# Designs tried in a protein design chat: VH-VL binders against q9umr5. Part 456

Target 1, 268 residues: q9umr5
Amino acid sequence: SYKPVIVVHGLFDSSYSFRHLLEYINETHPGTVVTVLDLFDGRESLRPLWEQVQGFREAVVPIMAKAPQGVHLICYSQGGLVCRALLSVMDDHNVDSFISLSSPQMGQYGDTDYLKWLFPTSMRSNLYRICYSPWGQEFSICNYWHDPHHDDLYLNASSFLALINGERDHPNATVWRKNFLRVGHLVLIGGPDDGVITPWQSSFFGFYDANETVLEMEEQLVYLRDSFGLKTLLARGAIVRCPMAGISHTAWHSNRTLYETCIEPWLS
Short names: E, the ipSAE of ESMFold2; O, the ipSAE of OpenDDE; V2, 0.75 times the mean of E and O plus 0.25 times the DockQ between their complexes.

## First folded at step 21 (VH-VL)

Design yh62 (framework fv_nofazinlimab; at its last look DockQ between E and O 0.88; V2 from the best seeds 0.85)
Fold by OpenDDE, look of step 23:
Structure yh62 (fold): chain C 268 residues (1-268), chain A 123 residues (1-123), chain B 112 residues (1-112)
Amino acid sequence: as target 1 above (268 residues)
Amino acid sequence: QVQLVQSGAEVKKPGSSVKVSCKASGGTFSDYAISWVRQAPGQGLEYLGEIIPMFGTRNYNKKFKGRVTITADKSTSTAYMELSSLRSEDTAVYYCARTKYDILEGFSDFDYWGQGTMVTVSS
Amino acid sequence: DVVMTQSPLSLPVTLGQPASISCRSSQSLVWSHGNTWLNWFQQRPGQSPRRLIYKVSNRDSGVPDRFSGSGSGTDFTLKISRVEAEDVGVYYCMQGTHEPYTFGQGTKLEIK
């Protein structure tokens, strides 16, 4: 039998977005128990990510308990960060495959439609004034805002991304790293035509330097320092990178080719 | 100047489906979310769900257990609400309304409403 | 779901007199950042609802200043300082803090 699959949605999303994914899984892996968690749907996805992590944790714990052989996580967009944090704080998770589906794993910094929609009077160059305030950090989108031009503010004010990345020292860094390393495989999915994740390489832990040059995962300090286990995971062959062009952000969960190429191989 | 214009009244049989439209004008359609609310005769207001046309994301009131489908066509600035497996209890005036999301200014919920569409479900 | 409870459900008022409607939520409507999405709507006979107040105390454009909203947490109030004939209708509070959005039962304001 196939291991259960748990799906976590993104910003302003809900289980409805995964109707095609459910269809694909049912067709190719019949009998798979798929649970799309309808927590923090819609505007509630703007709640602080740590609050979301706690809520999702409460939901996944009983599912994991009933699946001693392990489970797979498919986490879309913002949900990918929720899941990474979830795996960091859970010392007893049994996740075989963590599939990060077009998630801003290394943060977000772009003038995207999402940004313009939520901040109609702000540009990415000025968002640091909002996002790196205590008030701003009460919004999920600011929890992973990563301004390369204001690194000090990011490191000191980011209450989520900087912590799960181990970029700021905290007392749980060692334990979180240990917990995250329990994952069997980390499957990173994204692509250049996403249009939302900025830079799109963020889905692969790449990101801007101070000159807005995109550096790869292996060039990031979090990797070099192995602050949360990326270097260790790569070394043991546990990281899978699956880039795909021609897919917009809202289509990652509804593309059959993407599913067959990047998702299905890791559902066992 | 902002207007939400809904389709006309519907009379449906139990078990059938109804699809109501809501055309927005006087603003930028993609800048807003569209919600649907219904009101049974002589009763209060009940939230059905919301769509963000810009992203295509939807959120439904789970009370309806998948009977509600909300869609949007950005090219025509029109949102749609389809309710399936109709029953007599679904007889109501259905409204569309828009919501502006702004992190700094806050959410502007339901600042404009459609004129309503009467849906009658009877044998 | 968050239950919104209005009181009274029927509100007969003499012209020129003040009116007050209470709305209580079953849980706090305050987000961690401090915003509270509590709205008040007016529905005149035969018309669509019209938003009067948003975010507890902000009046919409064109809403007379005789309307005012107040409250915090779980307790909210809509006040009309001097009721006019055009104020006849049903008033609803609505919370937008928790999914799904929910409305109060409505308060029917009538002229004595």
Scores: ipSAE 0.913, ipTM 0.948, lowest interface PAE 0.6, mean pLDDT 96
Fold by ESMFold2-Fast, scan of step 21:
Structure yh62 (fold): chain C 268 residues (1-268), chain A 123 residues (1-123), chain B 112 residues (1-112)
Amino acid sequence: as target 1 above (268 residues)
Amino acid sequence: QVQLVQSGAEVKKPGSSVKVSCKASGGTFSDYAISWVRQAPGQGLEYLGEIIPMFGTRNYNKKFKGRVTITADKSTSTAYMELSSLRSEDTAVYYCARTKYDILEGFSDFDYWGQGTMVTVSS
Amino acid sequence: DVVMTQSPLSLPVTLGQPASISCRSSQSLVWSHGNTWLNWFQQRPGQSPRRLIYKVSNRDSGVPDRFSGSGSGTDFTLKISRVEAEDVGVYYCMQGTHEPYTFGQGTKLEIK
């Protein structure tokens, strides 16, 4: 009787990372049909995010069609951005809970081991030169690179995040907002010890200003303008914020306390 | 200087499992992805899967139907490939190889290889 | 899966003469402009494969300049301008654009 759960993985990931999450769901909600989507696995996770959205859309349509009472999404890291776009581009989604598990919802700007791993000769201060080119926008990581010191370039060059967040105008913006607002609950999870998502408050729609001071969701123009429905969702009581300290980026899908506190309550 | 050193040859019975190790030395283990490739006697190369210790992620060739498991121990700079439910067709030399995901320079696929581990499956 | 087809599969050559190996993929290997994940490997008898070329035309350190790679989209070539005795072995092309990564059947280069 539980609604089906669809899981969307993150950067370099695959379904094989979610064995603990599946164990937890099976223990607390036995009989739940959980589908972990094996699309854009491994290096294909670096494909442009709009390409990934199209592929995931094709995969979720039949799952949603078979579940008239609704489905839940659990979307990890980069996967949370894929799910953000899915909810906007699908006119007929029936998502109840969208559980965003440490996803950079306002983007990424940080000198972390992940950045050094993918761009070993680059610093965060100069990555805008690469990411905001047409060449860079062919890689998913650059689709959500958000340099607060070059906001003009981000707004003009971001082919994905600036559009989906309504930071730049798009012909489909009104329809995307309408579609996103169909979601039952937006459950935001993240924490200060993640070590990868920078600033970690990006998981809660907070982000750096030009002085690298974090401004929370309610101070963001996207919220104040209600560009894709955050202000409306908050007023409806549909946004849940579940921050947790002590959890590193690769542990969000395998921590039992995190699951019991932040995920389990939303899997009706 | 960069060296991937694999464990020694194995002889296994059908239905059993084998676990092959690949220890990285002379380089930074966490900077690379480690892939596994096999080669049956007199045949070509076949990809099994990849692990990226930095991201804690792994990805497998679906052909192996849940039989392959790749793990890594960052403290010993060692990657492992375990293949279960062994069949005679699994007789092969198993190689580890490393990949660097440098977006600016380009993906550097399989730049260094281990010496190979012969796995023989016979009754 | 992407099918990689090599031609010829057997390549007898005279020392000092040029050699050429073709590799065709069943679908485009282009990730983006300037990024095509095609590689060439050499396997000498009894040895592990050794990468010669990555990203279509980039030669690895220590690989002699007589080896060159070229091509685009689905059609790629490895050239040896002047075959030496140590070049004996099997040559494989490999694509990394699509999962799972796949290899050609191999081309056995032998001295006449």
Scores: ipSAE 0.837, ipTM 0.907, lowest interface PAE 0.9, mean pLDDT 93
Fold by ESMFold2, look of step 23:
Structure yh62 (fold): chain C 268 residues (1-268), chain A 123 residues (1-123), chain B 112 residues (1-112)
Amino acid sequence: as target 1 above (268 residues)
Amino acid sequence: QVQLVQSGAEVKKPGSSVKVSCKASGGTFSDYAISWVRQAPGQGLEYLGEIIPMFGTRNYNKKFKGRVTITADKSTSTAYMELSSLRSEDTAVYYCARTKYDILEGFSDFDYWGQGTMVTVSS
Amino acid sequence: DVVMTQSPLSLPVTLGQPASISCRSSQSLVWSHGNTWLNWFQQRPGQSPRRLIYKVSNRDSGVPDRFSGSGSGTDFTLKISRVEAEDVGVYYCMQGTHEPYTFGQGTKLEIK
């Protein structure tokens, strides 16, 4: 029978957004138990990501306990960062496929509709003043804001992303890396027409250098130093990259071709 | 200057649906979340859910599981709330209200309200 | 759901005298670094609600300075320093810290 699937939503999202994804899974993998975690919905998706990680951890423990053969994670947008942190902090997770669905894994630096809507008087060039303050770090979108022109502030002020990336020293780094490396497959999904994740290559652990030139995953210091296990996973053949053009940020979980190509093969 | 204008009163039978509109003017429709709140006769206020028209994302009070649908049409600056499987206890005035999610200034909840739409459920 | 309890539910008051309305939540309304999304609304007879106070103590534009809000954590108060005839109506507290957003049951202010 098929492993249970756990779905973690993104910013301002709810379980309703995944109705098409649930339909696709039911059609191709009948009998699969799919749980869309109904936590931190709407406004509460702006709570600090460590608070969200704690709450989602509590919710996934009983699901994983009832499935000793393993589970799969499908984690959309901001939810992919929650899931990566879960894989680091859970000593005993049994996740086979971690499916990262257009998630800002290396952070966000975009003047997008989301930024303009939440920060109507700010631009990406000056948002570091808000996000790299104690005030800003109390909101989830600032927990993964990554200004390539203020990397020193990012490294010192980020309460979440710099830690789970192993970019700032902390006592749990070795244990978190070990835990993350227990995942069976890391499936990275995203594409150039997303329109929100900026750069879109953040979904594949790519990101800007100081000149806003995109460096791909294999050129990132976190990969080269193997800070949390990306180089080790790639060497095992455990990283799957599945880019797809023509999909906007809100459509990743409602595109049949995307599901069949990038998700379905990993729902053993 | 800012106005939220709702559709007129409705009389409905049990088991049917009602759809109430809320047209915004005097501001940029996509800058705000639109929320729905109801008030039964002689009773207090009850939150139903919200929509963010910029993104079309929705969040509902789970008490109304599956009965409430909130939508928006950016081209007409109008939000809609549909309540299905109507019961007599759904008789209420239904209000729309707006929220600003400005992180720097903080959440500004329900700073403007519509005039309300009476929905009466009778057989 | 967070329960918001107002006291009193009925508040007869003499013109020119102070009035005080209490609102207590079943959980802390602190979001994070001191932010508390507690609001006060006034509903005059036959009208839509109108926001008076946001973020515990911030008076909305056009609200007379005789209205003030205070409190923290789970306990909040709306005060009217000198009640005027136009203040008749029902007052609601509302929390936006936890979903779903919830209102107090209302306090009816009447002139005695």
Scores: ipSAE 0.775, ipTM 0.876, lowest interface PAE 1.1, mean pLDDT 92
ESMFold2, look of step 22: ipSAE 0.755; ipTM 0.868
ESMFold2 (binder alone), look of step 22: mean pLDDT 89; pTM 0.928
OpenDDE, look of step 22: ipSAE 0.910; ipTM 0.948
ESMFold2 (binder alone), look of step 23: mean pLDDT 89; pTM 0.926

Design yh63 (framework fv_nofazinlimab)
Fold by ESMFold2-Fast, scan of step 21:
Structure yh63 (fold): chain C 268 residues (1-268), chain A 123 residues (1-123), chain B 112 residues (1-112)
Amino acid sequence: as target 1 above (268 residues)
Amino acid sequence: QVQLVQSGAEVKKPGSSVKVSCKASGGTFSDYAISWVRQAPGQGLEYLGEIIPMFGTRNYNPKFKGRVTITADKSTSTAYMELSSLRSEDTAVYYCARTKYDILEGFSDFDYWGQGTMVTVSS
Amino acid sequence: DVVMTQSPLSLPVTLGQPASISCRSSQSLVWSHGNTWLNWFQQRPGQSPRRLIYKVSNRDSGVPDRFSGSGSGTDFTLKISRVEAEDVGVYYCMQGTHEPYTFGQGTKLEIK
């Protein structure tokens, strides 16, 4: 029998977006119990990420308790950040594979259609004024806004991403790191044609420096300091990188080749 | 000006399906969410669901789980609402309405509405 | 689901007199710092609903100054300072803070 799979959706999303993913899993791993969590659907996906983490935590506890052999997480876009925090705050999670599907793990800084849709009168260069206010931090998208030209403001004002990445000190940091390190595999998926996640390398813990040059995961201070366990996981052989070109942001959960190459091997 | 133009009235048999269209003009279709709301004769308003074409996402009122499907065609600036397994109590005027999700200014819920489409379910 | 309760359900008013409609929610509609997703709609006989007020107190373009919205948390009010013949119709409050979005039962405003 296969381990249960828990799916966490992204911004404005719901379980409906994962029809194809469920079909693929049923074809390759028949009998797998897949639970797509319909929490914080639609506009509620804009609620503060710590609020979402609490709600998803309550939902996953009974699923994990009933599966002593372990569970897998598939977490799409913003949902990947929710899952990052779940793995850190849960002292007793039994997650084997955490599959992060095009999630902005180091944050977002881009003038995409998504930005203009939510901030029609703002440019990426001035969004820091809104997002790094107490008001802005009450919206999920601002919880992972990472302006590389105002890194001091990001470090001080980010109520979520800077804390879970260990970029700012937190009393629970040591416990969060210990909990996160319990994960069996960290499977990172993303690609250059996503069109939303900016820079796309954020899905692989790469990000812009102050000159907007992308530095990869191994050049990040969070990796070098091993702030939440990335260096330890990589040394253990637990990090899987699966980049794929030609996939747009809304297609990661519905591309068969992507599924067969990057997801299927990790669904024991 | 903004206009949402809906398809014409429908008469359907119990157990069948109906698909209502809502064509948007006077703005960029992909800049808005499109919601569907119904009103039974002499009754109040009831929310069915919403689609956000920009994000490719849709969300439904759980009351209509498994029966309602909302889709959008960006090339024709048209949203659709399909309701299956029709019952007599589904007789209502079905409206589309648009919403703007502006984080700075706040959510602008249902700022413009279509003219409505009467769906009658009878034997 | 959040229950929206309007009072009164029938509101006969003499032309030129003020009118007031109450809307109460079963849960707080506060989203965050100053953001409360409470809206008011007018439906004239045979017409589609038209939004009058959004975010508790913001008037839509073209809505006369005689319409005003107020309230906080769970208690909201729509006021018409001087009722005119064209104001006849059904008025609905609607919350967008919690999914699924819900409407009040409607208040039918009639001229005496």
Scores: ipSAE 0.798, ipTM 0.892, lowest interface PAE 1.1, mean pLDDT 93

Design yh64 (framework fv_nofazinlimab)
Fold by ESMFold2-Fast, scan of step 21:
Structure yh64 (fold): chain C 268 residues (1-268), chain A 123 residues (1-123), chain B 112 residues (1-112)
Amino acid sequence: as target 1 above (268 residues)
Amino acid sequence: QVQLVQSGAEVKKPGSSVKVSCKASGGTFSDYAISWVRQAPGQGLEYLGEIIPMFGTRNYNEKFRGRVTITADKSTSTAYMELSSLRSEDTAVYYCARTKYDILEGFSDFDYWGQGTMVTVSS
Amino acid sequence: DVVMTQSPLSLPVTLGQPASISCRSSQSLVWSHGNTWLNWFQQRPGQSPRRLIYKVSNRDSGVPDRFSGSGSGTDFTLKISRVEAEDVGVYYCMQGTHEPYTFGQGTKLEIK
C-alpha cells in the first residue's frame, strides 16, 4: 500500500534522531516500511560527501529494487545534499517524493555553532582559505561551504556542491540532469528560525550574491540555465515549497505540525 | 582543572535499568562531545555511544541498540547513560570521557575521563 | 567493526629497559593526509584510563618524553625508551576513524 520511506540523516547524527518522525509516519500511514540508514553516523558524517554518496548508494539500491511502485526519500540537513547527488548518479532510481528537510542546497555561509565548534579559531570570512584547499575538501562541511565573496574559489575548488549544482562543468552533467529529472516531487522544507542553515533560503535554492543579498531560486544561474533540471521540474509542477517559521535546526524531524503540513501529504 | 564526576556504584537486578550520570566542569560540557565506555572485571574497554550536548545529536554502538540511551542536561552540565534490560554480562565499570572535534588541530579523542561507576547486575 | 589487535598481551620488562607495544587495525585508520585517529591509553591499577598519545604520535601535556608513538595506515607502535616503576599498568590502543570506536585487547606491562 504505502511506498517505502528511506531516511538519510545529517551532520553528527544517527537513526536515533528520527524516532519521532517514525512515530508520526506510523500514526498517519500505518504499515509504511521506513528504513533509516545507519551509515556515516556520528563523526563519519564529516567524511567527504562523495564517499558518503557511494556508501548510501550501495544501501539504497536493494531497497529501491524491491519496491516496484517506487520509494520516498526524507533527507535531513547535510543528508539532503547526499540525496541530491544520489538522484543524479543513479541511472535507475525510482524515487517518487524527495523530501529535503532544511538542507543547504546552494551551500552554507554562516557563523553558526557548527563553525565555532569545528573551527574554533576561524570566522566565516576566512574559512575559504581552509575549505577551498585539497585538505579542507576531505571534510563534508567544506564540500558545501559557499563563500559569496570568493565565488571564483568556490567554483574552482568545490569538489562536490559546485559539480552537483552544475556550477562547474563535469563530463557526467548531462546524465546527472537526466537522472535527477526522474524524481516525482522535490519537496523543499526550511525556515527563517532554523539558526544553522545560512542563508536559510539555501534550503529553497536561494543564496547570497556578492553583497550578501539573497537571490531566490528563479534568479540563480543554475535555475536559468536549467543546469540539473530545476526549471524543468518547476514547469512540470514537481517542486513543492513548504517554509515554516518557529522551527530550529534540530527540531525539523520532531515537530508534529511540520510533519502534518509539509511531509505527510507526500508519503502516498 | 578539567573534571568529569560520575555518580556512585549501583547494584541492579536482571531485567531492570540503570542510569549513570557524568557531571562536567563548566566549559567542558559546552565545547565537547561526551562518550560512554565500559570495562567488565578483568577485561578490556568497550564503547557504548556518544552525545554532543550543544547539538543534541547522539549515536550508539549497534551492539547496544535498543538498550542504551544517552542524554544531556545543559542546565546542570550533566550527561547520562541509561542501559535497560540488564543482564549479568552488563556488570562493568562505566566511564564517561570527552572528545573535542577541532578540524584544524585534529580530533582530540577521550582526553579526560570520569572516575568510573561500578554497575553490578546480580543474577 | 574495526578489530584492533595488540601484541604482546603480556609484557614483563626489567626496570630501565625499553619496551614496545604493537597495534594493528583490520582497516586503514587514515582519515586524510596528516589525519589518522589512533590513540594510546594507560590504565594504572584501580584507576581510569589516561590518554598518552593522540593522532598517532602526539604526546599529551604532562606525558614524559620517554613515551613515543609511531606508525601509519594499519600498523602502529607505542615505545617506552626507559621503563620506570610507575609505568606498570595496562596499555590500550584505540581507533576513532571508524564508528564504533574500538580498542585493542590491552597489554599488561609488569616489572620483572
Scores: ipSAE 0.795, ipTM 0.885, lowest interface PAE 1.1, mean pLDDT 93

Design yh65 (framework fv_nofazinlimab)
Fold by ESMFold2-Fast, scan of step 21:
Structure yh65 (fold): chain C 268 residues (1-268), chain A 123 residues (1-123), chain B 112 residues (1-112)
Amino acid sequence: as target 1 above (268 residues)
Amino acid sequence: QVQLVQSGAEVKKPGSSVKVSCKASGGTFSDYAITWVRQAPGQGLEYLGEIIPMFGTRNYNEKFKGRVTITADKSTSTAYMELSSLRSEDTAVYYCARTKYDILEGFSDFDYWGQGTMVTVSS
Amino acid sequence: DVVMTQSPLSLPVTLGQPASISCRSSQSLVWSHGNTWLNWFQQRPGQSPRRLIYKVSNRDSGVPDRFSGSGSGTDFTLKISRVEAEDVGVYYCMQGTHEPYTFGQGTKLEIK
């Protein structure tokens, strides 16, 4: 009788990465129907995020329709941004717990091995030139690239993150906020040893200012203006923060202690 | 130069498993995705799956899900493809190949291939 | 799965003459403007496949300029302007836009 769980993967990912997560859920909540969406797997995860949102939306509608008492979302890494958009664009979602597993909710600005892997000849300081072009916005990683030194370019060129965060105006912003506020719980998970999400506090809606000093969620303009409902959710007691040290980016979905501490309590 | 060197030929009985290795040398192993492709005698090429060691991610062709497992050992720059529950239809040359996911330059699919490993399944 | 269809499957050619191989996909292979993940491979008898062309029309280093790729969307062509004896083998198109990656059936190029 547990609510169904829908899992949305991250960059280059597939359902295979979640086999341990499924084992944990089966052990603690036997009988839970868990659907790991095998859409935009592997390289298709680099497709524009709005295209991914449309595809995942089509997949989740029948699952939600069959579960009138609600569903839970577990959304890993880039998948957390897909889920953010799903909750905003769906007028009729019935999501209880949205569990964001080390996702760059305020964006990414890091000079990590992952950046070098995808952009071997680029540094984080010059990636804004490619990402904030129409060509760059055809790749998911650029949809959430947030250069704190070129915030004006980010605000004008980001086709995805700046819009879902309410950092730039959109005709649907009021409806998106109303839809997002239907969520029961927003469970934010992340940690300092992730090694990929930069700054790691982006998983908790913190981010760099122009001097690369991290400002936490409550100091962000999107929170202060309540652009998509974070301040309202926090006041309602609906935001859960679960930071954990010692976990690398590829281990969030396969760490038992993390599961028991941060995920298990929210799978009613 | 970059080389992908595969393990030697194998003869296996039906129902057993085989594990083929692919050692990357001359280049940085972690900079690439490694893909496995097979070719039955006189037939075309068939994709089995891909591993990206940097991201810890694996994707498998649905036809082989449950039977194929691809792993990587970064310390030895070696990728492995294990295929279980072998049948005579699995007799093929198994290839590893590499891919670079450079967003600015474009994806470089299967730019270098291993020499192939003949796997024969017979009783 | 995306189906890749090659034509012809058997291609006898006279030395020095041009050869052309068609490849059609069941779905568009366009990722974005300038990015279509269509590749061509050559497999000589007893050898591993070798990539000739990537991103529809880009030749790999060491591939003679007599090889050229063209096409868009769902229709692609590999051309050899002057066939040499060393070109004998099977040619495969391959798409990387959609998972799983798929190959054409192969075109066997033979000298008459």
Scores: ipSAE 0.786, ipTM 0.883, lowest interface PAE 1.1, mean pLDDT 93

Design yh66 (framework fv_nofazinlimab)
Fold by ESMFold2-Fast, scan of step 21:
Structure yh66 (fold): chain C 268 residues (1-268), chain A 123 residues (1-123), chain B 112 residues (1-112)
Amino acid sequence: as target 1 above (268 residues)
Amino acid sequence: QVQLVQSGAEVKKPGSSVKVSCKASGGTFSDYAINWVRQAPGQGLEYLGEIIPMFGTRNYNEKFKGRVTITADKSTSTAYMELSSLRSEDTAVYYCARTKYDILEGFSDFDYWGQGTMVTVSS
Amino acid sequence: DVVMTQSPLSLPVTLGQPASISCRSSQSLVWSHGNTWLNWFQQRPGQSPRRLIYKVSNRDSGVPDRFSGSGSGTDFTLKISRVEAEDVGVYYCMQGTHEPYTFGQGTKLEIK
């Protein structure tokens, strides 16, 4: 029988957004138990990511306990960061495939319509003043705001992303790395036409340097230092990269070709 | 100033569906979330759900999950609320109301309301 | 769901006198440091609700100074310093901190 699938949604989202994804899974892997977690829906998705991680952790524990052969995670957008932290903080997770669906794994630095919607009077160049305050860190979107022109502030103020990426020291870093490394496969999905995740290569652990030139995963200090296990996973053959052009941010979970190419092969 | 204009009154039979529209005039439709609230005759306000056109997302009150569907058409700046399997207790005035999610200034919950649409469910 | 309880439900007042409405939530409405999503609405007979107060104590543009909001955590108050004839209607508190958003049962303000 197929391993259960747990789905973690993104900003302002709910289980409704995954209607097509569930249809595709049912067609290709009939009998799969799929749980779309209905925690932190709507505006609650703006709650601090560590709070969300704790809530999702409590929800996934019984699902994992009932599936001794393992589970798969499909984590969309911001939800991919929640899943990154889950894999690190859980000493006993049994995740086989972690499928990261267009998630800003190295952070976000974009002047998109989505940013203007939440910060209508701000430019990306000035958001660091809000996000890197204690007040701003009480909003999930600021937890992964990564301004490449104020890297010192990001490293000191980010209460979430800098810690889970091992960019800033944390007492639990060694344990988090060991836990994360238990994952069977890290499947990274994203593409240039997403229109929200900026740079889109953040979904593949690439990111801007101080000149806004994108450096890919293998050139990042977190990879080179193996801070949370990316280099080890790549050496094991456990990292899968699946870029696809032509897909906008809100379409990743409802594109059949994307599903068949990037998701379906990893749902044993 | 953005105005919210709703469709006219409806009379429906039990078991049927009703679809109420809420058209935003002026401004940018996608700048706001649109909420749906109902009020039975002589009763208080009850939340049904929310759509955020910018993110393509929607959230429903669990009480109505499976019966309520909220959609948006950006080209006509119109949000819709469809309620299926109608019962007599669904007789109410249905309102749309907008919310702005400005993180710096704070969430502006239900700052403007439509005029309301009376839905009567009778045999 | 968060239960919002208003008191009193019926509030007869004499013109020119003050009025006060209480709203209590079953859970804290504090979202984060300085953010509490508690709103007050007025519904005049035959009209749509109109927001008076947002974020506990912030008065909407065009709302008379007679209206004020206060409170914290789970206990909130709407005050009208001098009731006028146009203030007749039903007043609702609403919380936006927890999904689903919930309203109090309403307080009907009537002139004696």
Scores: ipSAE 0.793, ipTM 0.891, lowest interface PAE 1.1, mean pLDDT 93

